# Designs tried in a protein design chat: VH-VL binders against p56860. Part 21

Target 1, 255 residues: p56860
Amino acid sequence: MMTAEVRTPEQGGGPLTTEPRAPRSAPGHADASAPAFGPETDPRDIIRWALAAHPDLLMPSAFNLNGVVLLDLAAQAGYRGEVVFVDTGYHFPETLATRDRLESRYPELTFVTLNAGASPDDGQTPPDLYASDPDACCAARKVDPLQRYLKEQGPSALLNARSRDQASTRADIPFVEEGGARRRVNPLAHWTREQLEAYAAEHDLPVNPLYFDGFLSIGCWPCTRAVKPGEDARAGRWAGKGKTECGLWQGENKL
Below, E stands for the ipSAE of ESMFold2; O stands for the ipSAE of OpenDDE; V2 stands for 0.75 times the mean of E and O plus 0.25 times the DockQ between their complexes.

## First folded at step 5 (VH-VL; framework fv_barzolvolimab)

Design c1 (at its last look DockQ between E and O 0.34; V2 from the best seeds 0.00; counts 0 for: pae O 2.5 > 2)
Fold by ESMFold2, look of step 7:
Structure c1 (fold): chain C 255 residues (1-255), chain A 119 residues (1-119), chain B 107 residues (1-107)
Amino acid sequence: as target 1 above (255 residues)
Amino acid sequence: QVQLVQSGAEVKKPGASVKLSCKASGYTFTNYYINWVRQAPGKGLEWIARINPSSGNTYYNEKFKGRATLTADKSTSTAYMQLSSLRSEDTAVYFCARHGYSGFDLDYWGQGTTVTVSS
Amino acid sequence: DIVMTQSPSSLSASVGDRVTITCKASQGISSYVAWYQQKPGKAPKALIYYASSLQSGVPDRFTGSGSGTDFTLTISSLQPEDFADYFCQQYYSYPLTFGGGTKVEIK
């Protein structure tokens, strides 16, 4: 009953296993119902529930304000799993520096950078695709690498940093979204921008410094600008492109 | 297909250093931390340190701080551990292992490298 | 450091027996426990992660249970290939620490 066969120098055995890492199975996860969470529910209790129901829980992050707050709450709730970031080749240097600060602050978490070392001129996409077809650029450099990794890892649930104050398409996000490739858990679903900012200040979190220069929703540099006072937080994303949110969260998850 | 292939056995004198290698294949090297764990004869397992090959970020067991140094070479998909100021108590099999699904559960292990420290 | 106290240190059993091995953590560690099998001269093989989740390709006669401080590995019907050393590992906090091991021998 060994599916992975390893050798030692003393045994002179055959090669280490070539078997692909199969998705881990966790009995009972699909039929576990979420508790009735409400606006007063501590996000850490939601995270603790998610961990108990989904041992393979995985947290994607772009290290925006919501993501940094969620990461701190998750660490406090006992999360020890992966924090998955996609290197598109178009991130601000400040975003990469924030990732590095977070990795140092939370050594108990496993920080995964997909597509590490990407650059705009690495040949993964045609030149200027970000301008001519930003949806295709996002699909190739952000969505597809994450989808491939999630398929490979096979988590039964994701821990998402979405909240109701982000972009109009997220206004009705429940705490737990069923009915996709995997369950999506949104512990911050009812938090306001003000609560997020207060929490980050109180805990001295490593927030992307561009937030101090009016960048309220930070993505890749070709489509991000500082928001004007009174604008929606994501107004600085996809300026002039008609896009306010990454396609990963806008519709049915195809993973 | 996941493999961690380690360098060959080493015999060292007290006070010397050793540098062990762990070559990864069958997966994306930069997506997984590499841990180093040793097992002395007749003894249990002891965690030494781990490195994120993507960032170079390291964390060391305090017992080995100042003597163990982890590095990773992304171009060759190889992790390294150097252990200095060797003592007879450092005689052990040294394993590399990668992180698993839920954190630092160690899902794939190298075959081990025997280091013998003898006068 | 979190101490993982593993019991028993050895046991003798026959093929078909039910075997139970325990680990007790010196503090609460949620469910961040892994279990390993190790045969002489070989690297450890991962069996269980997160206290009860079965690693890919591991037979379902291996069962992990527990949370908090008390954890158990059970082999429901021991097979000839299961005679080995077994140990637990916590990964809740640094340093990562292992139990002292349990040698499962043929009676």
Scores: ipSAE 0.712, ipTM 0.873, lowest interface PAE 1.5, mean pLDDT 83
Fold by OpenDDE, look of step 5:
Structure c1 (fold): chain C 255 residues (1-255), chain A 119 residues (1-119), chain B 107 residues (1-107)
Amino acid sequence: as target 1 above (255 residues)
Amino acid sequence: QVQLVQSGAEVKKPGASVKLSCKASGYTFTNYYINWVRQAPGKGLEWIARINPSSGNTYYNEKFKGRATLTADKSTSTAYMQLSSLRSEDTAVYFCARHGYSGFDLDYWGQGTTVTVSS
Amino acid sequence: DIVMTQSPSSLSASVGDRVTITCKASQGISSYVAWYQQKPGKAPKALIYYASSLQSGVPDRFTGSGSGTDFTLTISSLQPEDFADYFCQQYYSYPLTFGGGTKVEIK
């Protein structure tokens, strides 16, 4: 009866001494009221305004179609900041590859991958958490890492790739969202899927290949499927779980 | 505290290669690009290349393309630069520098490594 | 490549003097300019980013200004520890490029 000594893996979780980055003396954010943007407003003009008002602007991205289009537009508009991606450990290889292609295409942007090298087996969450509690899984692997980083960096605004056409829950997304920890700017608020697709094609953007296989909204592979014709673009996200958002845009964890 | 500690001085012959190291501490290594910049005696600063430690993605000054190779070891939080086919003109102090918040400003620098190329 | 023309290459000043260093970009680069101080035998120290934002721990006697093509670093009252070389840098596009430097010497 050989007692297999279960070597308890030493949780060498050394405290991430995130030394609080000294509060960036906010450049005098001219509290410039957001201009009246309209559906015909060039997203690049919105981005230019955002950059002028918020030079410390950051761009979170999951490199969906909207994100890829926004990256190109932002680069054209003169964005030279960070593109912040969270590696949940559950991303499709195609998503990571898309990130890498984008990084190569836009060397002027800084691609930050939080939790780089994350793995489903890294012990951060139970292996079945994505199934048993998708909210907890997203909180731990996506929202919390991003929130910690944003707290550390302290950007005055975020540049987001959200659009009204993404889901019914986003039908009223404005160009500029006020309130919360920081301003959120949505230059693509009024762009349709067709416009995004056309733009991506016209500019030969590196769109995630899964998009063309019906993955109209791409997240973690356990919680993402292709959608059927006529389904909502986000119907493939957390299908059957009653969850429609990852938690980044709602509740106390709102970015 | 953020620190970048570089390897010691190197003396090389023309045609040789040199590999410099830059050990980072005091921050999450994978969240910031590392840049390499050199300064020849009595000259200005010259940017060589940058690496994303998380992805390994590199971007080189065309002047150094094919001669400079950047790598990063996440496990040791160390960035490396190899420069091959060394010439006398490569005699310089080489710096590693962390990418800043605002973009490719360089907010923290290593102490520098002197590379001397002489026959 | 974007050329950063820095001037003057050297200047002599006394403690308490106002010192101004300029950098001109060969094209518009918005505010993507940084300034560095370098003392002999030392690495550059970051002073300014985004043309006008002061790095943490840098005295407020250092001021950056400018946008587009013309940028300025000003030391309002030169201190003994400020005798050094100063460099501008653009980070609007690759390759990153630096000014030729300005040596601030004691008069």
Scores: ipSAE 0.747, ipTM 0.872, lowest interface PAE 0.8, mean pLDDT 92
ESMFold2, look of step 5: ipSAE 0.711; ipTM 0.872
ESMFold2 (binder alone), look of step 5: mean pLDDT 93; pTM 0.941
ESMFold2 (binder alone), look of step 7: mean pLDDT 93; pTM 0.939
OpenDDE, look of step 7: ipSAE 0.241; ipTM 0.736

## First folded at step 7 (VH-VL; framework fv_barzolvolimab)

Design c2 (at its last look DockQ between E and O 0.01; V2 from the best seeds 0.00; counts 0 for: pae O 11.1 > 2, placed apart)
Fold by ESMFold2, look of step 7:
Structure c2 (fold): chain C 255 residues (1-255), chain A 119 residues (1-119), chain B 107 residues (1-107)
Amino acid sequence: as target 1 above (255 residues)
Amino acid sequence: QVQLVQSGAEVKKPGASVKLSCKASGYTFTNYYMHWVRQAPGKGLEWIARINPNSGNTYYNEKFKGRATLTADKSTSTAYMQLSSLRSEDTAVYFCARHGYSGFDLDYWGQGTTVTVSS
Amino acid sequence: DIVMTQSPSSLSASVGDRVTITCKASQGISSYVAWYQQKPGKAPKALIYYASSLQSGVPDRFTGSGSGTDFTLTISSLQPEDFADYFCQQYYSYPLTFGGGTKVEIK
């Protein structure tokens, strides 16, 4: 016969997959001691160690040169986790375009944009706060969204792109920072700008085009300018405001 | 609590299309990729595709490329999958699931939607 | 495509028994393996991610192990609620692929 009988299960009465589940927090191998890494250690070996010790490893990024290089090294080392970007509403269009290019290039990574849809006129902060109190603006639009996400996710470690060559305020960052809410891993701690540029060129990485116009440290457009010849790479950040570092790297909110 | 609630059962003829929905609640919809997986009667699980609901970026299993289309509506926290040119072999339960702790491990699943394709 | 070969396809066991299920990947996949439990007519439930990390709220009688190509799910003392189908999944590369499943039945 030509007629096949099909059985249609009852809809709307099936169980949901929403059994009560604790907030995302993975009990990883967080108590594993870090190896004694040295200046010649391949960053990929540091990343492989970090991933083995911390399956819940998260990578925050603003997609500067260091961040783009770290992202590629992490993908090579087997990282398959989240790359977390905070939309402050004040990013350059070039930064957002760089994020989109990276998402297309690394389909094996999970790109998370916090505070998505943010804009200068979205009412999250007073309209001129970025000028009158840049610390408060950064706290509200960058630090707070990231800290809320990190509390919700509860990662045991972060993978950060900081290097000692970026600024005098970073001259002593270690490969692994202990203490605080979570371990912080800096695989690029001893890489120079020249090494980063060489790597990016060799691998044809999608670097933010503003970098090539002298924007050596790129943040939000109200607080970023091109550096002059001979200046520190971060001299273009918060120029004329007496601020050198974002609150993410200082005080009790340090990543 | 995280919930993924899927649309009701569908009965279709060969050659038709179906559009399934998956409504998310209890978390920030745009922070998590959504995956679609199916299970034919008496068979194992087969991954179809995934979408980043924030950017709309998609990746498809080659087997379904050209027939499956994933979309997401941020305003309603709802992911959609359309499957076209249906055939009897597409009879299955279709699940949505979101990405987990270490990448594309799938930590929360919808209840499933039965799609039946018969002449 | 990475093939996940799961064994056994079925087994019979009693409450209190130790149960072992294996998955073999057709290439090295590091530790990018998840394990799922599925009861009849229900969606899969996540048990293990990254080969050995226990999902929140999953009892510690479930243990995942292995790396590279060979992976194991062990239930140390089977409970009445553990009679179900079990699947492994790799997420090292696209397309994501699942093992064929193991039915754990009451003896």
Scores: ipSAE 0.611, ipTM 0.834, lowest interface PAE 2.1, mean pLDDT 85
Fold by OpenDDE, look of step 7:
Structure c2 (fold): chain C 255 residues (1-255), chain A 119 residues (1-119), chain B 107 residues (1-107)
Amino acid sequence: as target 1 above (255 residues)
Amino acid sequence: QVQLVQSGAEVKKPGASVKLSCKASGYTFTNYYMHWVRQAPGKGLEWIARINPNSGNTYYNEKFKGRATLTADKSTSTAYMQLSSLRSEDTAVYFCARHGYSGFDLDYWGQGTTVTVSS
Amino acid sequence: DIVMTQSPSSLSASVGDRVTITCKASQGISSYVAWYQQKPGKAPKALIYYASSLQSGVPDRFTGSGSGTDFTLTISSLQPEDFADYFCQQYYSYPLTFGGGTKVEIK
């Protein structure tokens, strides 16, 4: 009865090369001087506060679902400033059309399109930069133009459409962020996708039709796909490229 | 060179269904929306629907009330349109057309498929 | 739905003539208009996008203009190969809609 010695395979615990976790851009610190807003706070009240505290408030937008909802809420709350959009030259026609529809719907707001009429062949970037270096592409075509404009305008705060439900990377977004060049106000921080959809439907807002094709987060057409059921809303952004953000919220170029 | 090659002419009776095909070549099939447009004899163009060949997601003209169904086979780079409950008014040339990114223009078209609905 | 009213429905012209076709949208649609040429028994060919941008490979005798509600396609000097049907299209909102077409015939 030969006792077969079960050679326990040596688990070669190769050192878990902790790939240096890309420095988590320090979540914007909640501004302790801001009112104690909560999940049930009406976004319009947050916006009213922001307008009172920052009358020079500007609203960058890419006219996603969140952006469209925020725009409507802002208008209701008395916002009469600029809606700032960057034409990267790579937007879906549907996105540009959505912008135009919103502009028509909200004549009380001033729509500003940076680099209006941009195109892939306008010489701003190599035609294949979006593929070869998405970070460089976003920096050149989106971040830099917006930063230049904001530097020129010098707003004390931004009204942003970010929410915790957009991506895992945004799970801890506060209502008011401090640090950097200006405050960032996120009235929709706690709104869910369902709430946003319901609001948009109830108010017949001009949502980008691509949203209904599964484009839950829409950017430039070379770097955006529809997401599958159960995927993160931003899984369709720079899919396979290891990029999750355009750079507006990270690093030295943080808004 | 981008080419869209459609299936041959169809003759159907009222109430029947037809399924048309559009084979794409010369580009990455999954990177462009595919549209379907029809043209009745001596009439203008009518947009039916579009499909994302990669995801299978579709958007339809409400006029067709769910009678149209778009599908795509990535393995063969072929788009399909099924139209059910055919009527005489559905007699037309049906085109597949690729979505362009320079604008929402349709930059390449199939040669068209004639569908005749007659009793 | 956005209605594109195209005019004229037909016109006769000679080689060398200037030809103008118009489309009027039922509402403001910015510049989201395309133009197509279609020859008998053939598929449409894209000519213009974004109201005034010429498609690649299209001769410069074709020009698009307009914004808002009124759009125009102009052929500066009609060539023999330009006798065809022409269509405008809006893509401002779904459903996509087309003009009724213009037949350009030889005089």
Scores: ipSAE 0.005, ipTM 0.520, lowest interface PAE 11.1, mean pLDDT 89
ESMFold2 (binder alone), look of step 7: mean pLDDT 93; pTM 0.945

Design c3 (at its last look DockQ between E and O 0.01; V2 from the best seeds 0.00; counts 0 for: pae O 10.1 > 2, placed apart)
Fold by OpenDDE, look of step 7:
Structure c3 (fold): chain C 255 residues (1-255), chain A 119 residues (1-119), chain B 107 residues (1-107)
Amino acid sequence: as target 1 above (255 residues)
Amino acid sequence: QVQLVQSGAEVKKPGASVKLSCKASGYTFTNYYINWVRQAPGKGLEWIARINPSSGNTYYNEKFKGRATLTADKSTSTAYMQLSSLRSEDTAVYFCARHGYSGFDLDYWGQGTTVTVSS
Amino acid sequence: DIVMTQSPSSLSASVGDRVTITCKASQGIYSYVAWYQQKPGKAPKALIYYASSLQSGVPDRFTGSGSGTDFTLTISSLQPEDFADYFCQQYYSYPLTFGGGTKVEIK
């Protein structure tokens, strides 16, 4: 009667290292006072509503595909306010050229370049801060200047070019966000990349040429690369640094 | 070591086409733009166009649009420029040059190819 | 197109001299300027990028300065190998454009 010793499998319950779930930036609460916009709503109608509700509306832009499309749609919808760009000193020449082309195309809009003339060696930050501390670099060269300007101008709302298709982290962006210092309006929330590309082509918009080289999301040149087919559009931003956003949309400095 | 080696001198008649080559070595060919720049005798430098060897995407100087065609062969790490409808004023040394994604200057140049257009 | 006006077109200097070459852009271009050296029958060699950053392997006697519209290349002490043509370039916007060049010749 050979007693088969039932080897109790040692449940090596290795501690589930609960990687601290990056604080889910509280999904911007959809403004209950906003109209019931849907995926098929024309972005221009959303913009017209925004202009009626917020005549002091401002448009921050980095002149990516979404930004260029939004700019055109906004102009068509009757926007005549400022397009606010931050010169970090680290932009691609192609980005600056795109800004200039847009400024020429839309003379009815006021282009504002914050920190114009910025350069890597302007003394604002150590030259290698983008490498050693990307968060600090973005805070100093992008977020802070924009926040200062917005504080000074005091707009009641921002017109933003964000869409759900830009990144997994933006999958639940509403048309209208409440909370923070001001309302955020996202007319392109449901537009796909294909729709944006088609619109840009149809209207011969001056899209940054780097987009066609695989730079689907363009920021500062030290922190931006082209993405490979099948990668997230923002995979080329701060690649390898564990950073996915510049800080404009998260934390205490949220716009 | 990064090297760009260009094809040999060309003599063409007006109205003809020429195709120049630029073979790259010493780096990942697909990670940098290739630019083409020409220099007429005793004159300055003139930018023609650039190509992304990875995607094949091109950007042209409007002056050369429709006459210049850039291509790249990834398998041989070779960039090409075809210039059609040649004129006497197209007589120049043509250079290929590497330009990084960072937007820096043209950091490496080919030795140049002399193109002479004469009747 | 952005025009880069380079001056002088030529200069004569001796070994040991300080040499200064200037480029003026037709508009503000921040620091998006490069400088090149070209010897007879050779391709241009990159010297400076971002108006003031020295390329790898370039001697420190070469210095670039300027921002906005006015840019300068300085050779602090001219060496025998420095007799060549020099060109500025803007890469703020397309098309890329170059200065007319400066010939540095022996006095």
Scores: ipSAE 0.006, ipTM 0.517, lowest interface PAE 10.1, mean pLDDT 89
Fold by ESMFold2, look of step 7:
Structure c3 (fold): chain C 255 residues (1-255), chain A 119 residues (1-119), chain B 107 residues (1-107)
Amino acid sequence: as target 1 above (255 residues)
Amino acid sequence: QVQLVQSGAEVKKPGASVKLSCKASGYTFTNYYINWVRQAPGKGLEWIARINPSSGNTYYNEKFKGRATLTADKSTSTAYMQLSSLRSEDTAVYFCARHGYSGFDLDYWGQGTTVTVSS
Amino acid sequence: DIVMTQSPSSLSASVGDRVTITCKASQGIYSYVAWYQQKPGKAPKALIYYASSLQSGVPDRFTGSGSGTDFTLTISSLQPEDFADYFCQQYYSYPLTFGGGTKVEIK
């Protein structure tokens, strides 16, 4: 006959907050094949399909022209989920202002800023790493925070703003990519820069003002310049460093 | 373990104000909006407002606009709601809850704070 | 405001019964519906998001279905711990709104 004086609450061991959530597939549509989309397909129809197939759909964005246009199309198509932005500590003030304008314009969306409050002097990376080893800087300040969040959330698909017109390295982007850690949906795959600009103008979208000064692909200020006439839109990214793509789209870190 | 721990019960007179707190742990506080929802005794749930702790951006149910004020303190991972000009109809349990996977589904809830408004 | 009309307001059932609860939205909301369970004196517990996606740790006897305006929560084999109040919630448009609730009582 054992007697207990007072019930004692269980003490927690290690935190469960570091364990990723079990991944969840879309209900009843988890293995749905994408329809035969074509270059004329309205991106909103692609987004609606993606939502039906992937209720945990998540949209990463750096709020470049493509990303702003995608965000508006997604909102119109009924998207109500997360828009995920990584604060590297090296964004232009104009980029942060664009994020704030978009949050105010689309209150129905959830705007997530990863690594919030980052600054060049926050000690996350050595001060000159952006110049001496841009890949390591990008890995620490952009790729790692996003990958960590995606592992924690476990989305079965991402909604990405990439288009074939952005660079030669993107010329073959399909509407739906099956490889990597999760399905990736590119509703704007076949839209041209001309179409994106026309849409943004027609809908008065809050586009990063640096875009109108020739910054056609805007990243961190140490790695971004305005492009010259006739250059590839991404020629201003990592100028003189031999880098053309962010690590988010390459190797085992591919989104 | 995601937890939202709320402040203790309050008894207030009509016309007073109350400020409720919601302390988050087990996740990155600034990555998730905090919503406030109330439930009068024996009644359903009523959404009040939400805040993005990262930006301070808020959105209020029109019914509570002018009386409810949401704030967040990133350094303590704590969200606050102040409700002013209290009436007997404001007697309720007040919950905080964070946004979920697909938007404003509310995946984790605090234990609730009882606010009683009476003479 | 989007009205979520939930029915029935109460029901009596036995352990092992199949229970269904419905919500009807006053306009199309795609699948932006969540379902919650609430026991007396406790906070709501999330069961379902996006009409039919099961929250982590929720038993698979809970099933959500529907799209557009008509949504259903089903408990396939009621257990003793399932006697509670249940609420639907839409999150397509502000303000977020809840159904009036369904009390599931032991017969």
Scores: ipSAE 0.707, ipTM 0.867, lowest interface PAE 1.5, mean pLDDT 85
ESMFold2 (binder alone), look of step 7: mean pLDDT 93; pTM 0.940

